# Designs tried in a protein design chat: VHH binders against Gluconolactonase (gnl). Part 3

Target 1, 316 residues: Gluconolactonase (gnl), of Zymomonas mobilis subsp. mobilis (q01578)
Amino acid sequence: NGSTIGKITKFSPRLDAILDVSTPIEVIASDIQWSEGPVWVKNGNFLLFSDPPANIMRKWTPDAGVSIFLKPSGHAEPIPAGQFREPGSNGMKVGPDGKIWVADSGTRAIMKVDPVTRQRSVVVDNYKGKRFNSPNDLFFSKSGAVYFTDPPYGLTNLDESDIKEMNYNGVFRLSPDGRLDLIEAGLSRPNGLALSPDETKLYVSNSDRASPNIWVYSLDSNGLPTSRTLLRNFRKEYFDQGLAGLPDGMNIDKQGNLFASAPGGIYIFAPDGECLGLISGNPGQPLSNCCFGEKGQTLFISASHNVVRVRTKTFG

## First folded at step 1 (VHH)

Design f30c (framework vhh_nb_b201)
Fold by ESMFold2-Fast, scan of step 1:
Structure f30c (fold): chain B 316 residues (1-316), chain A 124 residues (1-124)
Amino acid sequence: as target 1 above (316 residues)
Amino acid sequence: QVQLQESGGGLVQAGGSLRLSCAASGFTFSSYAMGWYRQAPGKEREFVATISSGGSTYYADSVKGRFTISRDNAKNTVYLQMNSLKPEDTAVYYCAADEPFYSGDWEYTEYDYWGQGTQVTVSS
């Protein structure tokens, strides 16, 4: 409500085409248990965001502020004791059908929600007969395929959960005809992901403190990875500098600049991999995910107990 | 004012071919990504194919190898060449125009546009 947090740090003069360091980071929502997965819904002009531990999906408009959109957002109540750490919805994107597509920790599925009726349905909940762990984030290809991550964060005891059926934490690609491909099984904590605008690259974060990486995968014409390179390792930022957060959610603008959650806040990387700047919360405050909204130039950021917005010069 | 007009739909036999056209006006066509979507009776609208401003093409897995999207910037027209048609391809086909890049989110902006659709029916 008119309050601001944090600061913007410039690492390169190339940031000036994207964002001014004097731009305020405005608080638009507070008192959230853990904000995640913001998505702008253009049909209706509102922001949705998840609170996965609280099992609530919230809605924000400038005029009305915050309201409950869906409760429960993920797992039906009552939640089984000792099985879920995060029973709610997490990452979200508007799909080709105009529905809200949801990486749903509690139902352990990719779900879709009608933004008008609020009816939900399962898109996919298993790979080769084994239930997903807890889908975390998703990103659409222009082909209508959806990429999503399946870390164990929704489950109590993570990898050692009694209900975990897979012996890996995957990254998947679901094609429009229902074909499901496991495209990466070797990451410990796959989390956020984004496609470059030309779809030759898939960015994937790994939110493991032992390997806090953002990877970039080269994609073939079928949208499948052929190789990967390391964009950045954040062990120094996490351990040596003591910065809050781990590689988490991300989004991309129309020029291919990557806005990626990592220790210290939202890092801005040019398409060539140069780090241009950093949007930080208050000391100790993780910034976990982001999306573009309004007329495409506003960056919304999930910031622990807050949701904030930053006016940019670029378009998402 | 943006306008999209589809043409070329009709009735065809299974195994046949059909070419859809979408004539666009009211915007700088060469700067926009163009797409084809379809909606079968009782089903949700689904993605078929898209072509970027730069000419890169992307297809739904169900149509890869059978359908080809192309554009002619001089004519402000996008095409969908449909070969080896199957009864399951029966749908209303819609042309769509959007800005050159997507942010992983398929919700269209206030400048996104749809045509009125053209019916494709594949018999037997």
Scores: ipSAE 0.035, ipTM 0.456, lowest interface PAE 5.6, mean pLDDT 89

Design f30e (framework vhh_7d4b_2)
Fold by ESMFold2-Fast, scan of step 1:
Structure f30e (fold): chain B 316 residues (1-316), chain A 125 residues (1-125)
Amino acid sequence: as target 1 above (316 residues)
Amino acid sequence: QVQLVESGGGVVQPGRSLRLSCAASGSIFSSYDMGWYRQAPGKQRELVASITSSGGSTNYADSVKGRFTISRDNSKNTMYLQMNSLKPEDTAVYYCAADEPFYSGDWEYTEYDYWGQGTQVTVSS
């Protein structure tokens, strides 16, 4: 390692409390088909990240570099011809049970993985008897409820997939007692999501070129949405400026600053919605997702064929 | 499930025009964003132009803006690249690609990447 890419752009002096514009964006992993879903595993002090098209989950430590953690990470090999674009694992979070919870694109389920034994088990794979499309990302509430998105990206031909059972692309909430709620069915390409620290807001990305939006849902005391407001539309960044990527993965720090993938890189939004800055990678290459790790201040970013890290002044 | 076949490549003198066509198989053509990439010897593959599934929005590399025009005819399952004022620097193999909204120009993705075989364009005197 030792190479750096990209740049940090300041839009507001409020960025200075979060990130210095001179901070290097360090390449820690390369030669990945498509990096996604980074998660820091505190018990063990390592990073896991997905390569959904390659059907591999990789592990990284500063001392040992990159190694294979699970192969296959999602769908059993060989992959059925013509049915999957992304047969692997995608978004991941450490659950309250210490297991790795996985949005498993190829298995079409939320899965649990034991970080020590690497044994896998299905959490949920259907809603009212219909198989999920291809779960993409997930986020835990403090109570142990998990929110997740189910876009068609894992499936060949997307909405026109021969194996797609649902006529929508959903956002779901699975409660600790096993209750599964469909909380949004009207988004075309729900992707990344995050809860505010006080859990009054749920952020959801829509990665559709026709409506490249990040939405903010107001949540009631049961964690269910009551209304939504547009955080930002990225049509101009995508079409007029030609910036790479669409609204994708996201994460949030303890102060409520949102770090969200969108055309051009990872945008940093204050809790009031002001856009403070942008972390950019290589020209033409999207930054798809991020997580906090190490001592809680390091931001890891999935950056197309690379994984990068940025040392921040904030805590995730 | 999509197959892409390029045509219209060839040898042309500087300042001339050439039109590339990309014929796509199947019912998914109108659902996918599409683009043209090129790769010259010793260089990385680069996005030249892209067009949304509706044809309502287009994007161009700075090196070709004002000279190249991308278009599509969804009734014929065909995408085009009109190349005007060709320069020796435009010499490359040109690839037709069908893209997912998510992956915006990161085209070496899976066996499902939906690339054509390429067509050679040579601009020489």
Scores: ipSAE 0.000, ipTM 0.115, lowest interface PAE 18.3, mean pLDDT 87

Design g31b (framework vhh_8emy_2)
Fold by ESMFold2-Fast, scan of step 1:
Formats: sequence, structure tokens, C-alpha cells
Structure g31b (fold): chain B 316 residues (1-316), chain A 125 residues (1-125)
Amino acid sequence: as target 1 above (316 residues)
Amino acid sequence: QVQLQESGGGLVQPGSSLRLSCAASGFTFDDYAMHWVRQAPGKGPEWVSSISWNSGSINYATSVKGRFSISRDNPSKTLYLQMNSLRPEDSAVYYCARDYYGSGSYEDYYGMDVRGQGTQVTVSS
């Protein structure tokens, strides 16, 4: 709608190759209950984004603005009373088959959506006979394996939900051959994730205020984690500085720069782990997730009741 | 229309007790975690306490732990904060807040989507 929000803060001169501090943060969508999981669909030149509490998936183009793509986006109506906090779709990626792969909070599954027909199908909804909690985000390897997180955020009362079947909140890897591996069960609130371009590292956010961490896992040649290190703890930003949000969604450019949601906005980390800068919304406004789109240099950000875009110098 | 209405504040001496109430309307109260947040003059907002929809999870800021207790009565759609052993440092406007539906944290001040008008608590001698 042509308005701008927030600001860009520079922590390192290395930011200058990625983003100018004077770049406007442009509002492209408003009046969303909670914006999440933006994905650019290259074969149609449009943005999709989720509104998980509203159970709506919306579409945006520069020419037509915002329209409804799927309603309901996740759980079928009517929603069972007292069981779902977020009945809708959440994180999304275009898969190797050209379908939209969806972390579907309300269906409690990884789903596929045909971007033309809008037909949906279940990819996977359980691990060893137990239903997922509420899948939140996903990321593809070049070989077609998909990594995804399964926090309890879609379920009423989270870990104490009456319909929760697992006693953990997992990170999973689904191989192209259909093999499903639980690769991490020790995180309290696994959320966003991304692979480095060389696929030697998996980044995972933990959106627990008691442990607001971004972890980096070292991967073996089979795409399985062998160790992890802490990229950053955001407890000081959250509690001492009172900054909005928790470690949430993320994405990565072709140079390996990580764009990660955390208290204060979208942080930009170089491949060596140096924090280069921060994209912030208005005071008190969480920035929850992001994706690259258009000709690959535009960063789209889900920003609470808004979706915004930022023109970068890098390619996603 | 979603509304939260706080009451029970006032002027008290150090060591006194107060019970704050928050009446909720316009939404299914039982579906939401609820928070108490306070703001003193010249200070940013401080999260005080949270309670899950079924009272199964209750948390307190370190500054009030052992002195304050949060509770809720779902049939009457009311949230409470029992404040004991009040100190001058507890002087603030107290707000009840509904957990922000997309935030994913019961204790996230910035994830709170609805706040009431507040009730003033002044602790002075």
C-alpha cells in the first residue's frame, strides 16, 4: 500500500554488500491476524503467505495485491472446540515437484498443494504411528530431502494438549525414498530451519523464551547431524532490551548469509557466524519469517499484521 | 468485541496486599493463556505472570516470585493477581493481556494481542 515501517541497523561494514541501511521496508499487505511462512512461487510469479490462527493462505502480486488462495488453509471447518490454537497452514517451500509443500499446523502434517489446481494431498502425518504435534516450517535439500520442525504451537495448551501424542517436539528429515528420521528431540520449541548452500550445516531456531537460541548442526554426507554449536542466544535481547519476538523463521541466500527471525527483527549472519545487521519493524512488532522472491533479490518478511518487502543486493 | 477490563488497584502502604481482577468478554476465554504486565512511569513494560488456559502452567517474573499468585476462573471469564508483601518498586499500571494467538509463547509480552485499560497500583508510605 506504499507505506514503510521500521529501520535497518548496521553492525558490520560487511552488511554493505548485502543491504543498504537506507533501503525502505515497504508494507505490501496489512490486516493479517498473524503473517507467517512466505514463499515465492516462481512459475506463477506470486507470493503465498499463511495466516495460521485465521486458517487462511493468501496470495500477493504487485499488480493485483492480496487475494485468498486457500480458505481453509489447514484444518477443515468446523474446527473442534478447544483443540487448536493455530488451525491453518504455516511454513511453505516450493518442492522439487513444483508443488507447494506446507507445514500444516491444523492438519498436523506435511502437505502438498498444486499451485494451479489448489488440490491438497498428505505427504506425512505421523512418526512410528504417532501423529505430529503441529509442523511449523520446512526446508529442502538439493537431493529432495525435506527437513521440518514439529513444535506444539498449533495445539491448545502446547505441551499439555489433550490431543498431543508425542512426548517431545521434534526435528525430522524425510528422504526422497520415504524414509523418515527423527534427527533432534531435545529442543523445547523447534521452529524455523535452513540448510547452508553446501548443505554441511542445518540452522534451527528454538523459540522458547527460557532458551531463545539459534543452533547450527554439522551434517554428514547422508544429511544427518553429527554435532551442534550455538550460533547465538537472544536472552539479553529479549529480557534486558525488551525486544519483540523470539527465534522463529529463517532463510538463506546463495552466499550462505542467514536471515533469521529473533528478538528485534530479522538478523543477518555471515557464513562465519558474524552478525552483520538487523531489519526491524515498528517498536513491539515481531518479524517472524522471510523468503526471497521476484528476481531473487527481494526479501519478503512476515511482520505480525503486515507482510513487508526489502530490496537487497544479494540473491536467495 | 474483544474486551479486557482490569480493577482492584489503589493506594496502599508497603507490606500490604491487593487482589487485581480482569473481566474478559467477546472471546472464548478458555482457549487462551493470559498474562499480567505492568508499566511504571519512565520504564518499559515488564511481564509479571502468566497462566495457561487450564491453569496447568503458571510462571512468574523473578521480581514477584513468592509474593504474587495468578489464578483464573473460566466459568466467570475472570483473571486474578493476588499481590502480597507489596513494595514501592511494585508501583505501576497493571494490565491483563490475552496471549497473542501466533506468538507461540505464554510469557511473550510482545506476543500479547489484546490489553485492557489498566489499573493503577501505588505503594507508598
Scores: ipSAE 0.000, ipTM 0.246, lowest interface PAE 10.6, mean pLDDT 89

Design g31f (framework vhh_7zox_3)
Fold by ESMFold2-Fast, scan of step 1:
Structure g31f (fold): chain B 316 residues (1-316), chain A 124 residues (1-124)
Amino acid sequence: as target 1 above (316 residues)
Amino acid sequence: DVQLVESGGGLVQPGGSLRLSCVASGFTFSSYWMGWVRQAPGKGLEWVSDISSGGSYGYADSVKGRFAISRDNAKNTLYLQMNRLKPEDTAVYYCARDYYGSGSYEDYYGMDVAGQGTQVTVSS
């Protein structure tokens, strides 16, 4: 449609190679309960996005607008009373098999969906016999390994949920051969994640207001973390400036620029960690996740009740 | 024993105003983010507004310019001034503790404790 929201703020002249501050932030979808996990499906030229509390996955094209792709998107109906806050799908990526791989909050699993038939199958739903909490986001390596987060957000009462089996909130790596590794158990609210293009770094968001951090893990040749450093702490933005949101979803361009949800909107970080700019919604509006699509230069952003797009000068 | 008690709801005509209040007890009110969430008939929870211990706040797009959140730490009371009410504002309004600031989905749906709710009905 023709409506726009928000603004783009430049922190560094290095932003000019990525995004013009005058670029409109165009609203392409509205009336969503909570937009999340956008993914662009090249083989079909459409966007999918999740609405986890509504248990709906929607599809968008510029010509047809918004339609329902899956309902329910996650947990089968009827939903057990009092057990789920978010029964739906959440983060999504197109896998090396061409299927849509889904962090499925309500089924508490990594799922895959055929984009043509809409047939679903379970990839993995447990670690060492214990059911996942509520998988939230995922990211593929070039070799086909998938990294994913497992915070308790889908479950009623979060860490105090009656159905939670794990006593931690994990970050996992699933190898193509089926080996599942728990790579981080010490984060309170692991959320979004992304690999650098050379796959030497894994970025992970922590959505806890007490520790609203984006971490950078150094990876060995087997894709396993050896150390971590703090990219940024957002307590000042959140508490002192009162900016909307917490560290959430993220994505990365081919040059290694990180586009990360945090208080205030989508922050753009260069590979060296310098913060270059910020894409903001309207005052008080969180921007929770993003993906590249169309010809690779369009950034789609989940923005609360909206999905928006921004035309960039970079390639995702 | 943590308790949140809402009041101020009722039936109003479109264009009318209501002021909701929430009296908190059993915790150090001044140390927590506080907020309002609502649930319309047959719908899920919708975040309306939240306010930090220091007075920073946010609003859902649907209520911006019409609603005003405030707090009185000396009285352990949270307020929501609702102006220019629309039929779409009809919902049970819940006071909540442990909102994580305006705008994350944890803020939107996550609450440590909520009150019993107060019904707001906007109808002619």
Scores: ipSAE 0.000, ipTM 0.158, lowest interface PAE 11.4, mean pLDDT 88

Design g32a (framework vhh_5c3l_4)
Fold by ESMFold2-Fast, scan of step 1:
Structure g32a (fold): chain B 316 residues (1-316), chain A 125 residues (1-125)
Amino acid sequence: as target 1 above (316 residues)
Amino acid sequence: QVQLQESGGGLVQPGGSLRLSCAASGFTFSDYYMSWVRQAPGKGLEVVSDISSSGSTITYADSVKGRFTISRDNAKNTLYLQMNSLKPEDTAVYYCAKDLGYSSSWYEGDYFDYRGPGTQVTVSS
């Protein structure tokens, strides 16, 4: 039976092909300091999720519930005094090599974790000799290129951090041959990101209350941005409606429907940009990120101090 | 529905002390970590201190470490800030905030629709 929270709101009848409004939002994990970066590991049939401020990566299965997968998940103990706000792992994806690729706030790097041995290795930790701020989320192309964001959230005092080496907060693309491109340096708080299934578009959230936007970048044949347009500004939802959260994590189904964290919960956008519906959690609690798992139709959502699941009719 | 109400501010001389209180209602106080956030004249918001739901994890801004103490009483739905050895630089409006700040989107303590109206602290001769 379990515990359920929140509600599903329908904005368009087009939602009916994706999700029923009566679908329960089931709590599968609770008492988490901050849930983030859920990823489903198909080879093992388990969920991993990050707790960046606690420096813990947790594992969930239906049979065993929640256990610790990595502690520390990010920065090695002891944590240097006054340098880190979020020393742990954050966003995660299973890479084409079967490893867990981690946007690692505390090591200030993109890391790989072996899901069996739990051994870690650095993929990339700098751009042109300067250390990243605190990588936050990542998304793979079908060719194996990885896009990732590098906001300052892991660092004490953010942009004013004593250890911050870059004078911007970047969005990067790492190609399979190791070429690293800075593809956007003008966002104040780049956070979640996702590629469209045809890889012609990159969605990027900006989690700044002054500019709470989800942007859509048009990509050329090399996967590099040529222009951007605004998908949506959430200033009204945040300031006028007082809804919790800011544009954060996101994921996309095989039909190109975007599931994006923003004030009020997880918004569902069709490929044409129409907003179809909203998954909300507890009043005043953000839903920060999501992933598809189990047989591909279950949406797992990081929901502040909880992790929840929602059975959908779509495939991730 | 969420309400936060600060009290205990005022005028104090350098080296003095004040104790701020925040009465919380409209949510399960014991399930959330809480913060004290301040805004000095002409400055942005600064997170002064935060405290976990159980009270076991506490952080302080470097500017206030060793001088300020955060605490909570979950039975009374109340958050406290004991401020000792006050400096002119501590002059600010102090806000109680329901902490959603352990999301990756947290910065400057400004992600709270659930900040109270604030209480003025002035440190001057």
Scores: ipSAE 0.000, ipTM 0.196, lowest interface PAE 10.8, mean pLDDT 88

Design g32d (framework vhh_8ghr_2)
Fold by ESMFold2-Fast, scan of step 1:
Structure g32d (fold): chain B 316 residues (1-316), chain A 126 residues (1-126)
Amino acid sequence: as target 1 above (316 residues)
Amino acid sequence: EVQLVESGGGLVQPGGSLRLSCAASGFTISSYDYIGWVRRAPGKGEELVARIYPSGGSTSYADSVKGRFTISADISKNTAYLQMNSLRVEDTAVYYCAKDLGYSSSWYEGDYFDYWGQGTLVTVSS
């Protein structure tokens, strides 16, 4: 019906239970500056996605196409000169309260948005009195705890920003009772994250060219990390193969298959860590993040100026 | 080694036209690269003249050149262009071609051009 892009590459016959290599990658939205943070809202059957540089949050339905949901999506206008490179919203998830929870780069906070009234409120904007850098992505536990990343991408000059208050780029856990824990301070560019369905593992991407890694953290019964192992290093894909993108957003299906942005597109990893396949855009096109929607089987992917969808055999 | 090589500058009379070229060497320009032309006149700061993001078809121009200048890219030739029409004395400057590498959440327009050429001089006088 619409235009298609890219290709699906199979690395393992185990991919066949998840996705057919002949499945079209359908363009559903275009003319976006940088698409990010797609989330499916089941109550209303619509997609929301962010355009962080443009400070816009957009809505998509199959019947109406793309419309503006929030403008501004993050920082209030006017934007202070020279302080923000990404003033908008970024990663999003529907919380246990039915609100849209937003990693808000420009407000430098985790925010909640009412999907009906569009009223916004701050959840958390600091750790021990110091303001966050620019929250980027988030993921909920079944208990209602939220994990989120705080890289400097929203700030002009990144780590050298004159408004940056923390001397690290953190990964945090906010518990339902309001307790905020810094769970990792040693990553250079923490970005996307996801919990395994049994919540024994937390996946975290690092979008640094010098250390383009996806890490797997083992979690204790309190949801706190006890150790980490490397899922994959993407230096050869980035430098030797010249593939577009860096480890970025991710999501997970009900079987524990990880769908992770990295150089070349969205990689599919089985729960045991085997790489099963790759969803690629056009040559040079980064695929930055993804979510499941449409009764759980459709994968929506933010793909630079595009948002695309891929119909899978799995449920998210 | 990564290089951008500008050409096409020179002396031209007011009202004339020039076409600047920017050939990439040591890397391949993709349709997802931001490609821009920046100029610098003596005693003035840098001015972004024109920018293109070929994948989305997005172009932007400084108000001083809108309607007179056109930016384009030919990915198959690994070359970007700036067509300059109705040239004015005020357009006299060194013109640089620049490429933005981007990173994971932002191929953001106007932010950190990572590769610069040596420049090409454009002089508009009688």
Scores: ipSAE 0.000, ipTM 0.181, lowest interface PAE 14.5, mean pLDDT 87

Design g33e (framework vhh_7d4b_2)
Fold by ESMFold2-Fast, scan of step 1:
Structure g33e (fold): chain B 316 residues (1-316), chain A 125 residues (1-125)
Amino acid sequence: as target 1 above (316 residues)
Amino acid sequence: QVQLVESGGGVVQPGRSLRLSCAASGFTFSSYAMGWYRQAPGKQRELVASISGSGGSTNYADSVKGRFTISRDNSKNTMYLQMNSLKPEDTAVYYCARVDTAMVEYYDYYGMDVWGQGTQVTVSS
């Protein structure tokens, strides 16, 4: 708690119920190669975050600071030469079983990690016999279904990777009984995702600079998409304003306010789609993902080489 | 660099007409859908009308259908709102806005990313 970065910008007075513009953005971790996928673990009261290029998962507590939780976090050593751009873990959530569920870029799987023993197991690594590309992020329904994205970012040469088996970059739903559904195959770079609290909507980021979109899917009673609409296109922010980042990770509070990574930082959208405000890092610094933690009101943000903390008035 | 400037507001009696203009600069005007919004005293800002980049598609709030007409001239980088049969409840600051997506024709969602300064319309006897 020695330094702060960036600024909070207010676009709507509706932001005042969520966050004060004077709230400090506190640096809690530094010297990370690329911070990603923060998750708060209530069993032990600690933050975990991924460093996918470094193949390390790190732990943070207020009293002990940063330590290594898993090394390697994803792909086992030795890593095959020229095959992986990001061999590590990426997005994470605590599942209904109390395990840490991991979008594991290097293992090309959804994994489970015991937060106490640190033992790992594979949940799912293929769809209809074809290996996933490199799972990136995941989000749980209240029923225990898990939605996840499978862009090619972990693989050297992305879509042109010689180990890529799928001819698409998918969004999947894994039900508690083990049924795996491909729910979207038409996105170029599916990345972050989140469910609305009533689970009628699934938000999905597309981190392609040619179509830097956040999409909203309407879900039926079985949690499957029936239609989609565009929440926002960030081409202006990326190309005209030169802002850092692309639509990436996201999270949602109990009121349905969406906290979404996009060019310029973490954008805050009300449930009706109005953009209320923006949490920005230093100029040129992408803010890639976020989670709520501590007593539920603290927003942790992965911010390039940093992890930062922002105290909100809302609950995640 | 990116700017929207409204003109044509004023004070009129009920039943009269006004034509608002919005002059755009600093971007490729024909590539963006545009809209008119209004904010009445003590109320939230609401959409009045929108128009696609080509001008081929328009949308109107139920409160103004049949009375207001939105149009654009891409050669002049200008959007218009023709307001007929004005009522006291039309009293508001009127804002022109750039819609943040060119895809309004294919998707239900759109938001404003650039606003003009606003022009006051007062309908009073």
Scores: ipSAE 0.000, ipTM 0.111, lowest interface PAE 18.9, mean pLDDT 88

Design g33f (framework vhh_7zox_3)
Fold by ESMFold2-Fast, scan of step 1:
Structure g33f (fold): chain B 316 residues (1-316), chain A 124 residues (1-124)
Amino acid sequence: as target 1 above (316 residues)
Amino acid sequence: DVQLVESGGGLVQPGGSLRLSCVASGFTFSSYAMGWVRQAPGKGLEWVSDISSGGSTGYADSVKGRFAISRDNAKNTLYLQMNRLKPEDTAVYYCARVDTAMVEYYDYYGMDVAGQGTQVTVSS
């Protein structure tokens, strides 16, 4: 007895193996301040999602609907006046230890949260003595290394923030042994990221309207980038078509299909880079991030004031 | 204390031209992308044009080829040159500071509208 929004657009017949254009985009949560960073917790059978400006982490189940999971989700209260635009948690993934690993804008750290006790601990909050800007999203390798982005979005005045310590907005790799590598410093607004299933490629979004790109990095056997190529530039969609959103969160299925937030909604790219289709919200509604959940075939999407669900034919 | 003060609007005949100005204060103007949005009678805010800190420009399809956005960082001033004006261009025009992160939360392309605007009326 829920509502539906938006539409699914087919660009290639290859979409038919992944998603039917007639599939409803079901609203599962509404009246949320700002929805971001959904993650499915298999061991508890529930969805978590962030509300970064509200400093709240919310929980959803089909039986109970939406409840508060963690408040505050990021920065401890009281929040320092004039320093934070987004004091809360943002992107999240379940780590190999079963904990919720959190890109925490307000704490300016990668955090982990016990999904049962809700106790939090800092994983890493600096690179060579300088505090991170505001970590935004993260993605695990099979070996337990975590890749994460560090744009200034959590900080008031972004790059001009009085508390920003780094002169760049980085992409980092944290190895299981604790080694932290800066793998990209040249992006203006690194945001979402995902590894291909064979871990030869790292996808990274840049949410800058002047350079609204999704990049593909080729990785060596140590998981470090050796080169990059452009997957797609979205200036046409943003400026010429006036579509809502910028390249933001992303996720990947077991076949290597990329589900990436960009102007207009969630774009679906095949492993060869062909754009197959688009999941759109209502006109003017950004779709910022996504994750697979339930039995692996349900795609959850953060959609501004909503969280929506789309049943796919693929497994995440 | 962000302040944006628009000027240069007025009454003009179809096919005419106007140049809008916006004087900014309270922030480091050169570090921000800037833009113009408009509100036609009985309508919501509509994005018109923007310009990055580096000078890259974007335009709504309805004004492309007719309008030109520019900036003077030494004067903290944003401009919109409007040529070949149409009755459909009638609106209050607002100067806006662009916050790229705000696009996730607002229908107005992440633009902070802080001024009273300047009225443009295109009529014979």
Scores: ipSAE 0.000, ipTM 0.190, lowest interface PAE 11.8, mean pLDDT 89

